# VHH binders against Flagellar brake protein YcgR (ycgR): the designs that were tried, part 37

Target 1, 263 residues: Flagellar brake protein YcgR (ycgR), of Thauera aminoaromatica (c4kar8)
Amino acid sequence: MAELSTPSPASPAPLDGGRGDELEKFTLRGARQILQLLQDLITHRGLITAHTGGGHSFMTAVLKVDEERGRVVLDPSPDPQANRRALAAPRLTCVTQLDGIRIQFPLVGLGEGQDKGRPALFAPLPAEMLRLQRREFYRLQVPLAHELSCLLKAEDLARKPVEVSARVIDIGAGGVAVVVPTGAAEFVIGGTLPACRLALPDGEPIELDLEVRNLNRQTQRNGTEQLRVGLRFAALPRAADTRIQRYIFKTERALNAKARGGL
Short names: E, the ipSAE of ESMFold2; O, the ipSAE of OpenDDE; V2, 0.75 times the mean of E and O plus 0.25 times the DockQ between their complexes.

## First folded at step 4 (VHH)

Design D57 (from pa4 with Y102F; framework vhh_7pa5_2)
Fold by ESMFold2-Fast, scan of step 4:
Parts: sequence; C-alpha cells; structure tokens
Structure D57 (fold): chain B 263 residues (1-263), chain A 121 residues (1-121)
Amino acid sequence: as target 1 above (263 residues)
Amino acid sequence: QVQLVESGGGMVQPGGSLRLSCAASGFTFSSYAMSWVRRAPGKGPEWVSTISGSGGSTSYADSVKGRFTISRDNAKNTLYLQMNSLKPEDTALYYCARDLDFWESGTFDIWGQGTQVTVSS
C-alpha cells in the first residue's frame, strides 16, 4: 500500500561528458580484470563501436589480446577512410555491451599491420575500462524484427519543420539512439525536439521531448555509412517510464532465453 | 558561436612549470567533459588529460600523471592545465577539446587552435 509516489529511477543524473563522478566507481584498473574482460569480448564476438572523433565511428571487434607484447588486435574497417581517421585520432573511444552491461575503454597509439597475413589494427592494452552495471547505463540493442521507430519533430536543411520516422537501434532508461535517413533532417547538439512519438509494439505511441546529445556517422561492417543520433529523454512521466522499462525487461528476457536455449 | 581559445604556452627550461588556460564560449560549459590533447612535431596527437563537467573526476595519461593537474572554473567557462616538472618530450602544440555527453562520451567534437609549449635548455 504505497500512498506516495517516488521519483522515477529511469531519469538518471546527467553524465558530465561520460566521465562524471558516478563513473569512477565502475572503473577497472587491474591488469588481470582488463585482460579477462577483453578475452570475454573475443569469446562472445562482441561488436565494438570505435569513436574516432569529429562525429565519426566504425564497427570493429577485438580479434586477439597479445599479452606478451601488451597489445590488442582489432578488426579494421572495410572503409579505408574510416581506418585513416582511426590512425589519425588522438584516442579511440570504444563502446560495447556484454550481457547488458555497458563497457567503454580508450585506445591510444593505434597502428596498422598484419595478423597471420590479414590486415589488422594494433593498440597498447588500455590502462582502464568502464564496466557500467546499473540500470541507468544499460542499453538494449533493439531487435530488427521489432521495427521500433520514433517520429521526430525536427528541421530540414532549410530550417523548416519536418517529421522524420527514425529507426530505433538501442534504448535505455535515459534515451534512445536512432538512425536517420540521409538528408531527411538537420540536428544540433543540445537542441530540443518537442512532442516526438516513440512507437512500442504494444499500445499507443509515447509522446516525449528529446534532447540531441550526439551525432555520429557510423561505418557499418559492410562498409555502408549511417547517421546515428543519440537522444536523451527529458524527465519522463511515470507511465511512459514504466512502459519503456517493461519493453526493455521483456525483450532482454526473451533474448536471454533464446541464447541459453540453443535448440 | 562555439569557440575554444587556448593561452599560456611558451618556452621553459626542463624542470620548469607552465599553466595553460582555455576560454570556452557558445555552449553550456558545465555540461561537458573537457580534455587536453597534444601534438609533438612529426607525431600523431596524444591525449593528455580529461576533467568531468562538475570538476569532481579527472583522468591522466601515464606519461604526465603526477606532474600535470587539470582543473576548471565553470563560473568563468575556463579550463586549466598546470604543468610541473616539464621534460623535453613535453614539447608540443597543446589543444583544448570538448568531450561529448551521455551516450557517446569520450568523443572530441570541438577543438581550439592550440598553444605551443617548448621545453629546451
């Protein structure tokens, strides 16, 4: 018999460029822990988004940990321009997920060469890795079969209002990442998109105010480029928060059951 | 519009000290992590240090840890780098850079013009 409403825990405190005070307690600095986590990424064939700066990233994976030489071996992009950006970057910021836990780490001193006769990228082992094991940092990769979309209230190239249907690629307690069709709209980091509509598989679309947090031209594993827009929820009504959490929970449970089943 | 302006570079002898400043304008400074990145002649860029938007958390490259201190004054929209025990290998153009929030933190999207630091006898 709860008589008072508690604040929604799905509206997390803002991250200060992702290195806020709340992230320090999730930082792994032990060499053994770092090696184990990198090996887990290899074992699970975890896909990594490597951010190269300037709003650019590419999809990669850890191919090998060379403990003797103190380095990681990464899968290069099929796009030569993405590889050139990576080699020129002062730091790669690598982001991935393992069993619903967000993992983030820097790579500095990237080089290129060959591993067993195949092109590869090399970097020294990271000195630290973030392992974010709380609900507010979790992002569900949205299954393609769910056809999840968000109708964005944005502006076109001429600064005229436009509605854009964007595909939702991941969703968490604090926001969504969407893929926007090329040329459909212009986005400004820090800009607000009012009264957008998030379509979940069950029920009416959820009306949300969204803030543009980041823009990223991501080169996919097949070499194609897409514009990914990171959108933060403004404070959610309890009903909307509950529906989003329910979708995430049910989808994660179904994915976990399928992974364990292996019929 | 969005702008980062560095200052405080110069020529110093090994073992000397310098303090770099970066004045930010055109965005909500306290909402972003800020970084220092350097480029030595003939080398690629190297990340040096990052500070959270609140100033409560800091991170350093191993090569500068214990010698450099990053700080910020959000009331003045200014980032600082205090450099002590300078070595010849610290000679580089030093850039102020903005790190992105929340979903893709750790990506640099806005850069200053840089300030030159030369460490020589």
Scores: ipSAE 0.006, ipTM 0.350, lowest interface PAE 9.6, mean pLDDT 79

Design D58 (from pa4 with Y102L; framework vhh_7pa5_2)
Fold by ESMFold2-Fast, scan of step 4:
Structure D58 (fold): chain B 263 residues (1-263), chain A 121 residues (1-121)
Amino acid sequence: as target 1 above (263 residues)
Amino acid sequence: QVQLVESGGGMVQPGGSLRLSCAASGFTFSSYAMSWVRRAPGKGPEWVSTISGSGGSTSYADSVKGRFTISRDNAKNTLYLQMNSLKPEDTALYYCARDLDLWESGTFDIWGQGTQVTVSS
């Protein structure tokens, strides 16, 4: 098994930090973890889209894991053409979801046969599986009624200090996205905005340093242009992190209760 | 529904060129940094390149610097990877990936199906 060949390069923009290593933390390479995940797909009757390359794919499912022979047994396509393409392909890329978690894995050396008298496809166990847990990547869409704001300490076009009250449109563990009127301040990707103040509904504003991650212009239906700014928490004290996570959890719980027929 | 669809892969001789495309739908494309990630047979995923939502900032893995160029067309919701001076080591399935959020790099919540690039003599 090959590891990632090089560490992520240093760049003028901090956004390049740890990208190769970041993907590795979501990659399962242990035999027991791979076997367990495949068994979970069987238990939950997970439908798999198997991509054979060239824009071709078919629906399948894991029928069985044959640990003794080190292989998976897959449900063949009802389309004979799809099965022929799969058998001729150097590699299948299998994509599925399990309870909102995206799972992706390769299969190489596909063969055809029978399992308990039924047609089946066989492949060696994958050496790796990618597992991306949606919850770890969650960001909360901030309810408009919360009127969440962040006071940004930035510079105007003349490089003079300016304070801009920006509306927070989403928030997560790593940062916030805000909207500002076009021309209210100058933002540079990778630039740091020190001592900004994030106002949550309960308690004092949280003072924090924000790094500009992303900039997007958006035209509203009334023709007014807005700038959407993605801002990374450059550093967070534990107390600030706890308050932000508490707000996210409390708001999610309230929104979920409302959607499920609560008050 | 958030969807990413890659295209443009194929078989090419060493020293050749290919241009990959990724068509995005179901989200505000310009609000997200986008990445290309590749996986060679028997290897783990390798980050290749990233472009900011505005297109103003780009970054590349050392293995592809000077040979690959990432770009985007926000009006068409499309991401591109221009690959020049291709080497056998570039043989891999190439995925378009959405950076999970506007503030954090290296975390992805959606991947395309991938497009196969094979560099062989």
Scores: ipSAE 0.000, ipTM 0.138, lowest interface PAE 16.0, mean pLDDT 76

Design D59 (from pa4 with E104D; framework vhh_7pa5_2)
Fold by ESMFold2-Fast, scan of step 4:
Structure D59 (fold): chain B 263 residues (1-263), chain A 121 residues (1-121)
Amino acid sequence: as target 1 above (263 residues)
Amino acid sequence: QVQLVESGGGMVQPGGSLRLSCAASGFTFSSYAMSWVRRAPGKGPEWVSTISGSGGSTSYADSVKGRFTISRDNAKNTLYLQMNSLKPEDTALYYCARDLDYWDSGTFDIWGQGTQVTVSS
């Protein structure tokens, strides 16, 4: 027996299976493309977060690709408990980043052994790998002066409908993060909030459906607890997507100009 | 264009302190969560700490909680890691990294070259 470590609160969440239909166009299935991408991760020393399920993950890297045996070789965790969880898991979900491209892939059939006299983890080559452009995962931190808000359609603890005006703290092409007071509404990961209203500058609020992707409880300096909620946009009209991207571009450009002037 | 440059590493005795800095350029620093990750020879990489773009939220690996403090100065485009009560086990190359995960922080895009921290008597 051994004591199990708790998962890191900063571990990246993999994109869920319900998102898979939207992500098919970004999925690589060609053997040569997969081998080339894995080799790029080796060449650039890409650091990988491997999710073993149950909220557990560890940091690893691809050490090499064994084309003859159809395997990848991974750097094991220095934590023996993390390695045991990985070996017991039916699959690993590996998430990494390379030059603004999010890369995600599954590994199944993980084993352990040695490579050149050093401990290593082995897995068959993945049958598919996801590649998403920066646009799909970039987040703009919303300036407080913009007072950007989203009216959420949610349920309270008694499961009665409530409307909560939430402050938007970051925004990207795929969603927003908002903060709400603890207890204002009940959120469940994977749940849908229909007909929410995102207030952007220079126009009417955008009506859209939001999926709850993550929850993080934070304690403010004054001791007040707040809940940070990560929300994914369900299918966006092109006009709404254009307005969100224009806001992000204009705000980032203004912030970059201010930062450069500080020299 | 986009660069992260770490500094402040060095040699210290157990129980000592060091402050690492990471100078960012070529992007809107305040728009990104930032992390510190370390790697010792022959060991896998270990996530150390993350700070949100605004600086309002921080998180730490259990191995460094209570000893390390992450902070940032968005006006200076600089990330810091204050390391106290250093142990030989903290010996590693320390990298700063830019976070781009849309729904949860921890997916890294840009890494610096690293700064070496050696804790020995």
Scores: ipSAE 0.005, ipTM 0.268, lowest interface PAE 11.0, mean pLDDT 78

Design D6 (from pa4 with S31L; framework vhh_7pa5_2; at its last look DockQ between E and O 0.04; V2 from the best seeds 0.00; counts 0 for: pae E 13.8 > 2, placed apart)
Fold by ESMFold2, look of step 5:
Structure D6 (fold): chain B 263 residues (1-263), chain A 121 residues (1-121)
Amino acid sequence: as target 1 above (263 residues)
Amino acid sequence: QVQLVESGGGMVQPGGSLRLSCAASGFTFSLYAMSWVRRAPGKGPEWVSTISGSGGSTSYADSVKGRFTISRDNAKNTLYLQMNSLKPEDTALYYCARDLDYWESGTFDIWGQGTQVTVSS
């Protein structure tokens, strides 16, 4: 009898392809890195949720890597319908978590067969694997009291250089969202703002390049119009990344302690 | 310790109502969109509904639109699903999940243990 599959508590859900460009710096493409990560999943007996599309998934595991044939060997589902669905799917999106690291990879060309006399599923090795720490996609809502700001080097409507001090409303590993008065500068989606300065509490402002990713007009309760600007970090140096992660970690812990009554 | 704990499931007759709760702890609840996902016997997971971190935006699967209402109380770190006009096809294990992406629903990194809803005639 087929056993109902359930995700384990705290297991990650798939990231869809709409984040593809944002995820590039977390994407492993080297053959040796991919083989090492697959071996780590085998060694730790990682439980994988394989998504077949249409809201369907099944639980599996990587049993072994056949490097000579360039194939990964998967545990079939005890549910025959799940196996048929997997074989019919053009693509499996495999998602798992290992020691706080989210791992996601596609498998295409799934086939069935036997491995040492037991049923198994086979697929070519993935060409890429996502490897994400939780902090890499977490977005912290910045408390107003922190007065976190970013100095933007932009252009006004007359194409003249202007500097705009913008309040940071959220921050994550990949970027910030800020608010500015409407008309303070001309922002273009895809445009680059070089040498902006992000002010964090733990030292001197960080100089970084920002790319405009989205714009959203807001009208405040007092009738004041402002613009929410979503900004991606371009070429973020390691030292800057470390400071941002420390800020997020410390702030998150402080907010969680207050939410639990100071526990 | 990060936790999501669902409750409020049970057995109900067709046409009945249930209210599910999801208690969140160990993370800043208001920063994340939250979702309900269900898994019926012999079926894979199905997305049900998503609510933004502020609670200002909601979305629903077509199969539940007009019958289910998602809500949240950020002061109590609690997510809710009000389920009305329940049908036998709503029978499932219901999970709450933390959404990883403010820009698109359905991408999750935390699952609770689930609460069983059974609608039997």
Scores: ipSAE 0.000, ipTM 0.164, lowest interface PAE 13.8, mean pLDDT 78
Fold by ESMFold2-Fast, scan of step 4:
Structure D6 (fold): chain B 263 residues (1-263), chain A 121 residues (1-121)
Amino acid sequence: as target 1 above (263 residues)
Amino acid sequence: QVQLVESGGGMVQPGGSLRLSCAASGFTFSLYAMSWVRRAPGKGPEWVSTISGSGGSTSYADSVKGRFTISRDNAKNTLYLQMNSLKPEDTALYYCARDLDYWESGTFDIWGQGTQVTVSS
C-alpha cells in the first residue's frame, strides 16, 4: 500500500530564485517580460522539470498562456501519482533552459481541469522568473541518436561498489546530466564518483572524477520514471575539456544547420 | 511528515555568537544538500550558506565568510549554523532549506518556519 508524503510547512519567505543577492539582477518581475518568456517557452516547445517536493518532479511544458484569466496551462503527467503530488504541493519550482539560458520560476495555486477537452493543469502566472545566462550553466541537450553514455563508479544500497552505464541527456562546460534506472545505485549530493568514463564520439572514453550536484526522480511525459543525476566535473584536464567543447560546438552547429534546411 | 524545524535564534549583542539548529524528518537527510537562507525586514531573501549531503563541501555568502560555519550530523538528521562576530546587519529570520542543487543554483523544495536572530546593542 502506498503511503502519502506530508509536505513540510509552507515557508512565508519569498525566494529570489535561489542563491545570494547576485541572482536578483537576473530576476524578471515585469508582466510583459514574464509573458514574453512564457511565450518563448511555448514557441520552442521547451521541456520543463517541475519540482513538487519530497525529491520528486515530473516533466511538463507550457501549453498556453491565458492572459484573460491570468493563468498558465501546463501539460499534466500521464502518471496520476505525479499529478496528485503536484496538486498537493504548496508550490512547484519549474526549471528549464532556453538557448543556453537557465530559466526558473515558482507556480503557486495549482489546479486541474480541461483545455480543448483534454486534461490540463492550471496555475496563476508567476510573479517572478529567474533568467540566468552564465557559461557554466549552458547545457547542450544531447541528441538521442548520439547514444552518449557515461559509466559511473558508484555504490549500491549496501555500500558495495557497482558500475552503472548511464545515458547522458545534457552536457556543458561544468558537467553532465545522466539518467539511471531507479534503484541501480545510491547517490549522495556532494559525493565523489572516481574514475568514471565518459564516452564521446571519436576516441577513447574520457576518465573523469565526478561530483553529484543534484538528484531528481522524474516521471517523463510518456509515464516512465527515471532517476536523473546532475554531475560536476571535479577535475577536468585540458585535453578532456577541449574534446568536450569540440563535441558541444560541433553538435550545436549541426543542430542549427538542420533548423535552417540542413547542411 | 517531511519537515524542517529551526531553533537557536534569539537576541544577542554585536560581536556575540549564536548556534542555529535544524531538525529534519521524513526524508533521507544525507542524500540532500542543505542551505541557510535569511530575510531581513523590508529586504529580499539572501542565501547564507550551503553544505553538501556528505558534509565534504561548503559554500558561504561573502557577507558571512569567515564568521559563520555550516555543518551537519547525518546520524542525527540535523543541520547547524555557528554564527560568530555577529553584526546588526545579520538581524533576520533564518530559514533552513533542502537544496536539490549544490553547485548551480539553490533549487529549494522544503523549508522550515524560520528562527529569528536579532543583533542589537
Scores: ipSAE 0.000, ipTM 0.271, lowest interface PAE 12.2, mean pLDDT 78
Fold by OpenDDE, look of step 5:
Structure D6 (fold): chain B 263 residues (1-263), chain A 121 residues (1-121)
Amino acid sequence: as target 1 above (263 residues)
Amino acid sequence: QVQLVESGGGMVQPGGSLRLSCAASGFTFSLYAMSWVRRAPGKGPEWVSTISGSGGSTSYADSVKGRFTISRDNAKNTLYLQMNSLKPEDTALYYCARDLDYWESGTFDIWGQGTQVTVSS
């Protein structure tokens, strides 16, 4: 019984304080807006990852908004330890997605109790909610059938130039994640891979510069080790950006249609 | 297609135990509260228990409180009902149902076919 190591949701990169001004435009602070967004999460049954700090998180959902008491009701974890951590945390960072938009909001003052005889977690309404509408933050999981690839121009351990064909596993407006065989090349975080070629289904490969942003070793179920490489588009021509966006949009629509039973 | 399939019912003596299972398919199971509802012969449907999507919140009818335990395995898309200390009054067709609103509505939109539980000496 191979425990499918559910990929630990990548700890939301701390919203780097330097992008504060850019994030302000995506931050909701109005009470009505916040209530509406919370209600939308309820309506759409948005699954929320609540981060308690220290690399710990649990899955929850907004069950109810109590406007009269100014509080949100959350689904407790089935894990008592997770609930204890949550209650001990000075702040929860809640992360979810609605309609492809990343939503993040803090909760402070978490308490436990019962509502109508049911166990629940309670918190005051968030003072702010971040709604990241930018497509740049969205990552499309690439269907395996699309066989997207990226030819990486990298270096081996001897600093000899090598070309590595990497499978693209996710794509967004800002970059791609790829998988490569372990030892295929040496990657350095912050390093630039020049003149790489991203292959999309709709035409000729796109030439672009890629910056290595993260590296993660993954072991597949079959025991094969792979390296996941997160890559940022360092220099992307406008035409290329348009093509990437079109691909993402088209693919999302197709996936959604399939999910609705239309295909 | 959205589907719920109950299993685990049967005949048991008073004081006995049964474990019901409900296999869910066609929807994201973890996003929905799930409930057990039973229907005894000649009676209307009776709510038995509800569990939240995450499984962290549970509720029970007074008639089964302390005897029944609802649980779920979201990885297996399966709902469970452990029934202990069974009584003749627990004899019913037991349904698994998807709950639209765990907190307020008690409204169910999807039902299984049910599994028969018979408690008799």
Scores: ipSAE 0.159, ipTM 0.636, lowest interface PAE 2.8, mean pLDDT 86
ESMFold2 (binder alone), look of step 5: mean pLDDT 86; pTM 0.866

Design D60 (from pa4 with S105D G106S; framework vhh_7pa5_2)
Fold by ESMFold2-Fast, scan of step 4:
Structure D60 (fold): chain B 263 residues (1-263), chain A 121 residues (1-121)
Amino acid sequence: as target 1 above (263 residues)
Amino acid sequence: QVQLVESGGGMVQPGGSLRLSCAASGFTFSSYAMSWVRRAPGKGPEWVSTISGSGGSTSYADSVKGRFTISRDNAKNTLYLQMNSLKPEDTALYYCARDLDYWEDSTFDIWGQGTQVTVSS
């Protein structure tokens, strides 16, 4: 059914290039470190999203590292047009994750050929790789006892403004996941919900703009449907960012202490 | 320790059926959307299907709609893919994968070693 359909997984967005100076301390430039990380991606059969520019991307994986020729070998896309875009691109930005660690690296000088008689893409080894475990990519499961909520400003099926109180189930420095009763509002991926209010246990609700990133319908035991909505913080004030990070840190510490204490 | 282990692959003739399983451990399985992704040498990874944490919503690649069914058993921490009317083009290594990011673009941070499906006469 269309109403029960989940959107296809979106491609990961590359980190902003203008933040290069802030990310320098997380950038690997040692040849052996780069080779080891690429080998880890092979060992874990890491799924990579390769961004070719202009909003285009495709899924790939590292097939092998050719140390003698200083090259990485990649799976081509099953879509020939995606491969043509990749070969024409001046640079690919490759994004993946392993165990909550974000990995991002550029590939320049992409070519095509064969590996063991199969089509393959080749590129020189990257000179640098970003390896980053940041709180903005960490997702905290919100304890049910905290009763975290977000008042969403959205539209109904008739495009009329409505306010919906949604339960926050996940929170990170970059956004929240909420649960909304089915039919309470209409959400469009990429749409912005302005002036929403996030209630944390400490202080006044935080007013912020949220961008809809994903939608998943959930069926409860009684047959009632809920909508799970992934929301990104579009423009987060510094004070709000500090409060959210403090909440995540304190809650993580409390959960870790409880788990170790066995109480 | 977080782990995904696929099973149920094998060799089958065109028109046959297979059921894949993925056993998850080390995380709260019901809190994550799960996907099946396949890879054939030279073709690159292809997303096949996704199911929400509760199992209430599913989505499929156009190439498998009407033939494959994704499901999950949260009490057993297991993901399934029922594959019917298999075609030679379905020959691939099949992985289950965990979707990490709920509020940003979908990213897969954990997947298994894969289970091989070969469809040939």
Scores: ipSAE 0.000, ipTM 0.305, lowest interface PAE 12.3, mean pLDDT 78

Design D61 (from pa4 with S105Y; framework vhh_7pa5_2)
Fold by ESMFold2-Fast, scan of step 4:
Structure D61 (fold): chain B 263 residues (1-263), chain A 121 residues (1-121)
Amino acid sequence: as target 1 above (263 residues)
Amino acid sequence: QVQLVESGGGMVQPGGSLRLSCAASGFTFSSYAMSWVRRAPGKGPEWVSTISGSGGSTSYADSVKGRFTISRDNAKNTLYLQMNSLKPEDTALYYCARDLDYWEYGTFDIWGQGTQVTVSS
C-alpha cells in the first residue's frame, strides 16, 4: 500500500520555481527588474502568501528593500509559530498578485531581527521572480466566518440533475474551490456546470457557469470523505468580475490588518 | 481498477544514474498529467516533477532541475524518471502519482506503492 494514500488537499499552492520550461520567458533575473518589481509591491502594499512547506503558509508583505545590504524586509506573522516555521524552512515561496499579474519568488536564508524598533524578517534579494499575466492563478483562502457558498447544478450518480450547496474554501479571479460530501454529485474534469450561484457577503448571489478543473478526494481523520472541486469561471460578466475582485481585495486587506495589529 | 506500479529503484553511488518506471492501468493514461513525488526518511512528501498528458510540457523542482528528466510513453501507458548526477539527498521512496491539474500542486488522487532509491557509497 502506498504510504501517500491520502493526497494533499486541493488548495492554491505556489507554482514551483522550476515548474515548466515555458515559464522561463516570464522569469525576471535582472537585478534592476527584480528591484523595481519589489518596489512596486511596496508601493501597492501587495499582500503576499508565504509558503513554508508542509502545507503551511502565512500572510506577509515587503516592507522595504535594503539595496545596500542586498536584502528584503518582510512583515512577520503575528503568530510566533508561523515565524518559527518560516525561519526553519529551507525555502520560502512567496506568491502575490499585482494588477491581475501573478508574481512568485523564492526566499532563502530567512533571518529575524528588528527594523526601526519593530520585529522584522530579512532575506537576501531573490535571484529570480516569476511575473505571469494569468489572473486565474491567484487564490484567497476564504475565512470560515464568511460562510461563502456556491449552489452547484450538477448530476448525481444516476446522471439525474441535482443542486448541491458547496462551501467555498478559496476564490480567485479565475475560479473557486469548493468542498462537497462524497456521493452528493458526480463531477467530470472539463465538464460544465451551468447557472450556478455564488453567494458573496454583499448583494444577491452571482449566477455563473463553472467548468470543472480538478478533483481531490480526501479522507478526514474521523473517516468521513470530502470531495474538493476546483471550478473555473467559464464565462464571467464584468459586474460579477468586479464584485469578486472587490471581495478578494477587501478580505485580504482586512486579514492583513488584523494580523499586523493583533499581536 | 485504477492502478500505478513503480519499478527501477535500487542502490547507486553518488554521481550515478537510475531510471524509474511507472506502469498505469485502469484509466485513459494520455488524458492525465503525471507526477513523481518523493519522501525521504523523517520528511514529508516533496514534489519532484510533472509531465502533461501529451508530454508536451514538463516541470521540475529546483532541487532536481538539470539532473532529472521526466518522460512518458502513452502507447505503453508508462511514465519514466531518468535520474542523473544522483546525490545522497536524492535518497527517498519515489511515488508515481496521477495529477488532475498540471499547474496546481496537491491535486493527486491516485498513488503507486513507491520504489526505493538509495544513493550512497
Scores: ipSAE 0.000, ipTM 0.135, lowest interface PAE 12.8, mean pLDDT 77

Design D62 (from pa4 with S105E; framework vhh_7pa5_2)
Fold by ESMFold2-Fast, scan of step 4:
Structure D62 (fold): chain B 263 residues (1-263), chain A 121 residues (1-121)
Amino acid sequence: as target 1 above (263 residues)
Amino acid sequence: QVQLVESGGGMVQPGGSLRLSCAASGFTFSSYAMSWVRRAPGKGPEWVSTISGSGGSTSYADSVKGRFTISRDNAKNTLYLQMNSLKPEDTALYYCARDLDYWEEGTFDIWGQGTQVTVSS
């Protein structure tokens, strides 16, 4: 169904013209986040393909971010015709990648000038940037009915070994998030939990080493505190990786089939 | 109602070629990245290739890169996979999949029966 709304001058069109709602969680709108991502592109010498419309594009790079003037400085094309097309375009769609992560952002109001005596292109800072995570950062929300668990080998407050059976709440190619009662064990960000056991529905538990990546305390309505622990797979054999990906894939298909049945 | 219908499979000799098609309906086809996923006998699903909603970006598994070409016709709501220089290892049931995670590659919606590709002498 086509729905039309006229955006106000203060509300520019969505980044990719119709996927705004679906991509919102991958869209960076904070000024600090945008500045940091642009600086990361500079640091990693990220090559950018700038699409000017009509099937035309050119290669560029962010040379610097001018925070004081609120603009980015871009490397011009050695082809003067490409630069003329870019300057005439109402909008550039810039596409790049960092460590396999797709990054996309619009530039509007492109101008030309010089930076430190050499030709440069300038544009206002983008109001938003899309950061699409790699497949290994995707996290399946584990259905409660699956009762997935991971036996964690951790330490208590006295540094004594403890085993904690933790409920797996999400799982991806790169790791799991688990829930444990507050005080069940001590976790240190960057610490390694060796020889933990992940129980999947099919087959024997998978023995794996987990690195603690994040910790979030949650207080439930009944006053009970729980700790959500994000755990990265530190060393994952191909057979274990295959089983985990198969579980994710099979579960997603089942959830998608259920969603279709509900419509 | 989302429907994906694969076709174009068959038997070929090693070094041969096949073109697979997927007819899509029940959703805005051009708004979704689309993938081909295969399942070889006795193995789990293996991602083969992805194409962005506009068709401007494609990616391939290392095992098929340089031999397979993914393409789409948004006016016809159809996805294609051109398979050249086929190997016995390419023998599998091939599925058309809609990508759900807003990534050009990733996790998939498989709706169809698939189309069988057999590469044998």
Scores: ipSAE 0.000, ipTM 0.114, lowest interface PAE 14.7, mean pLDDT 76

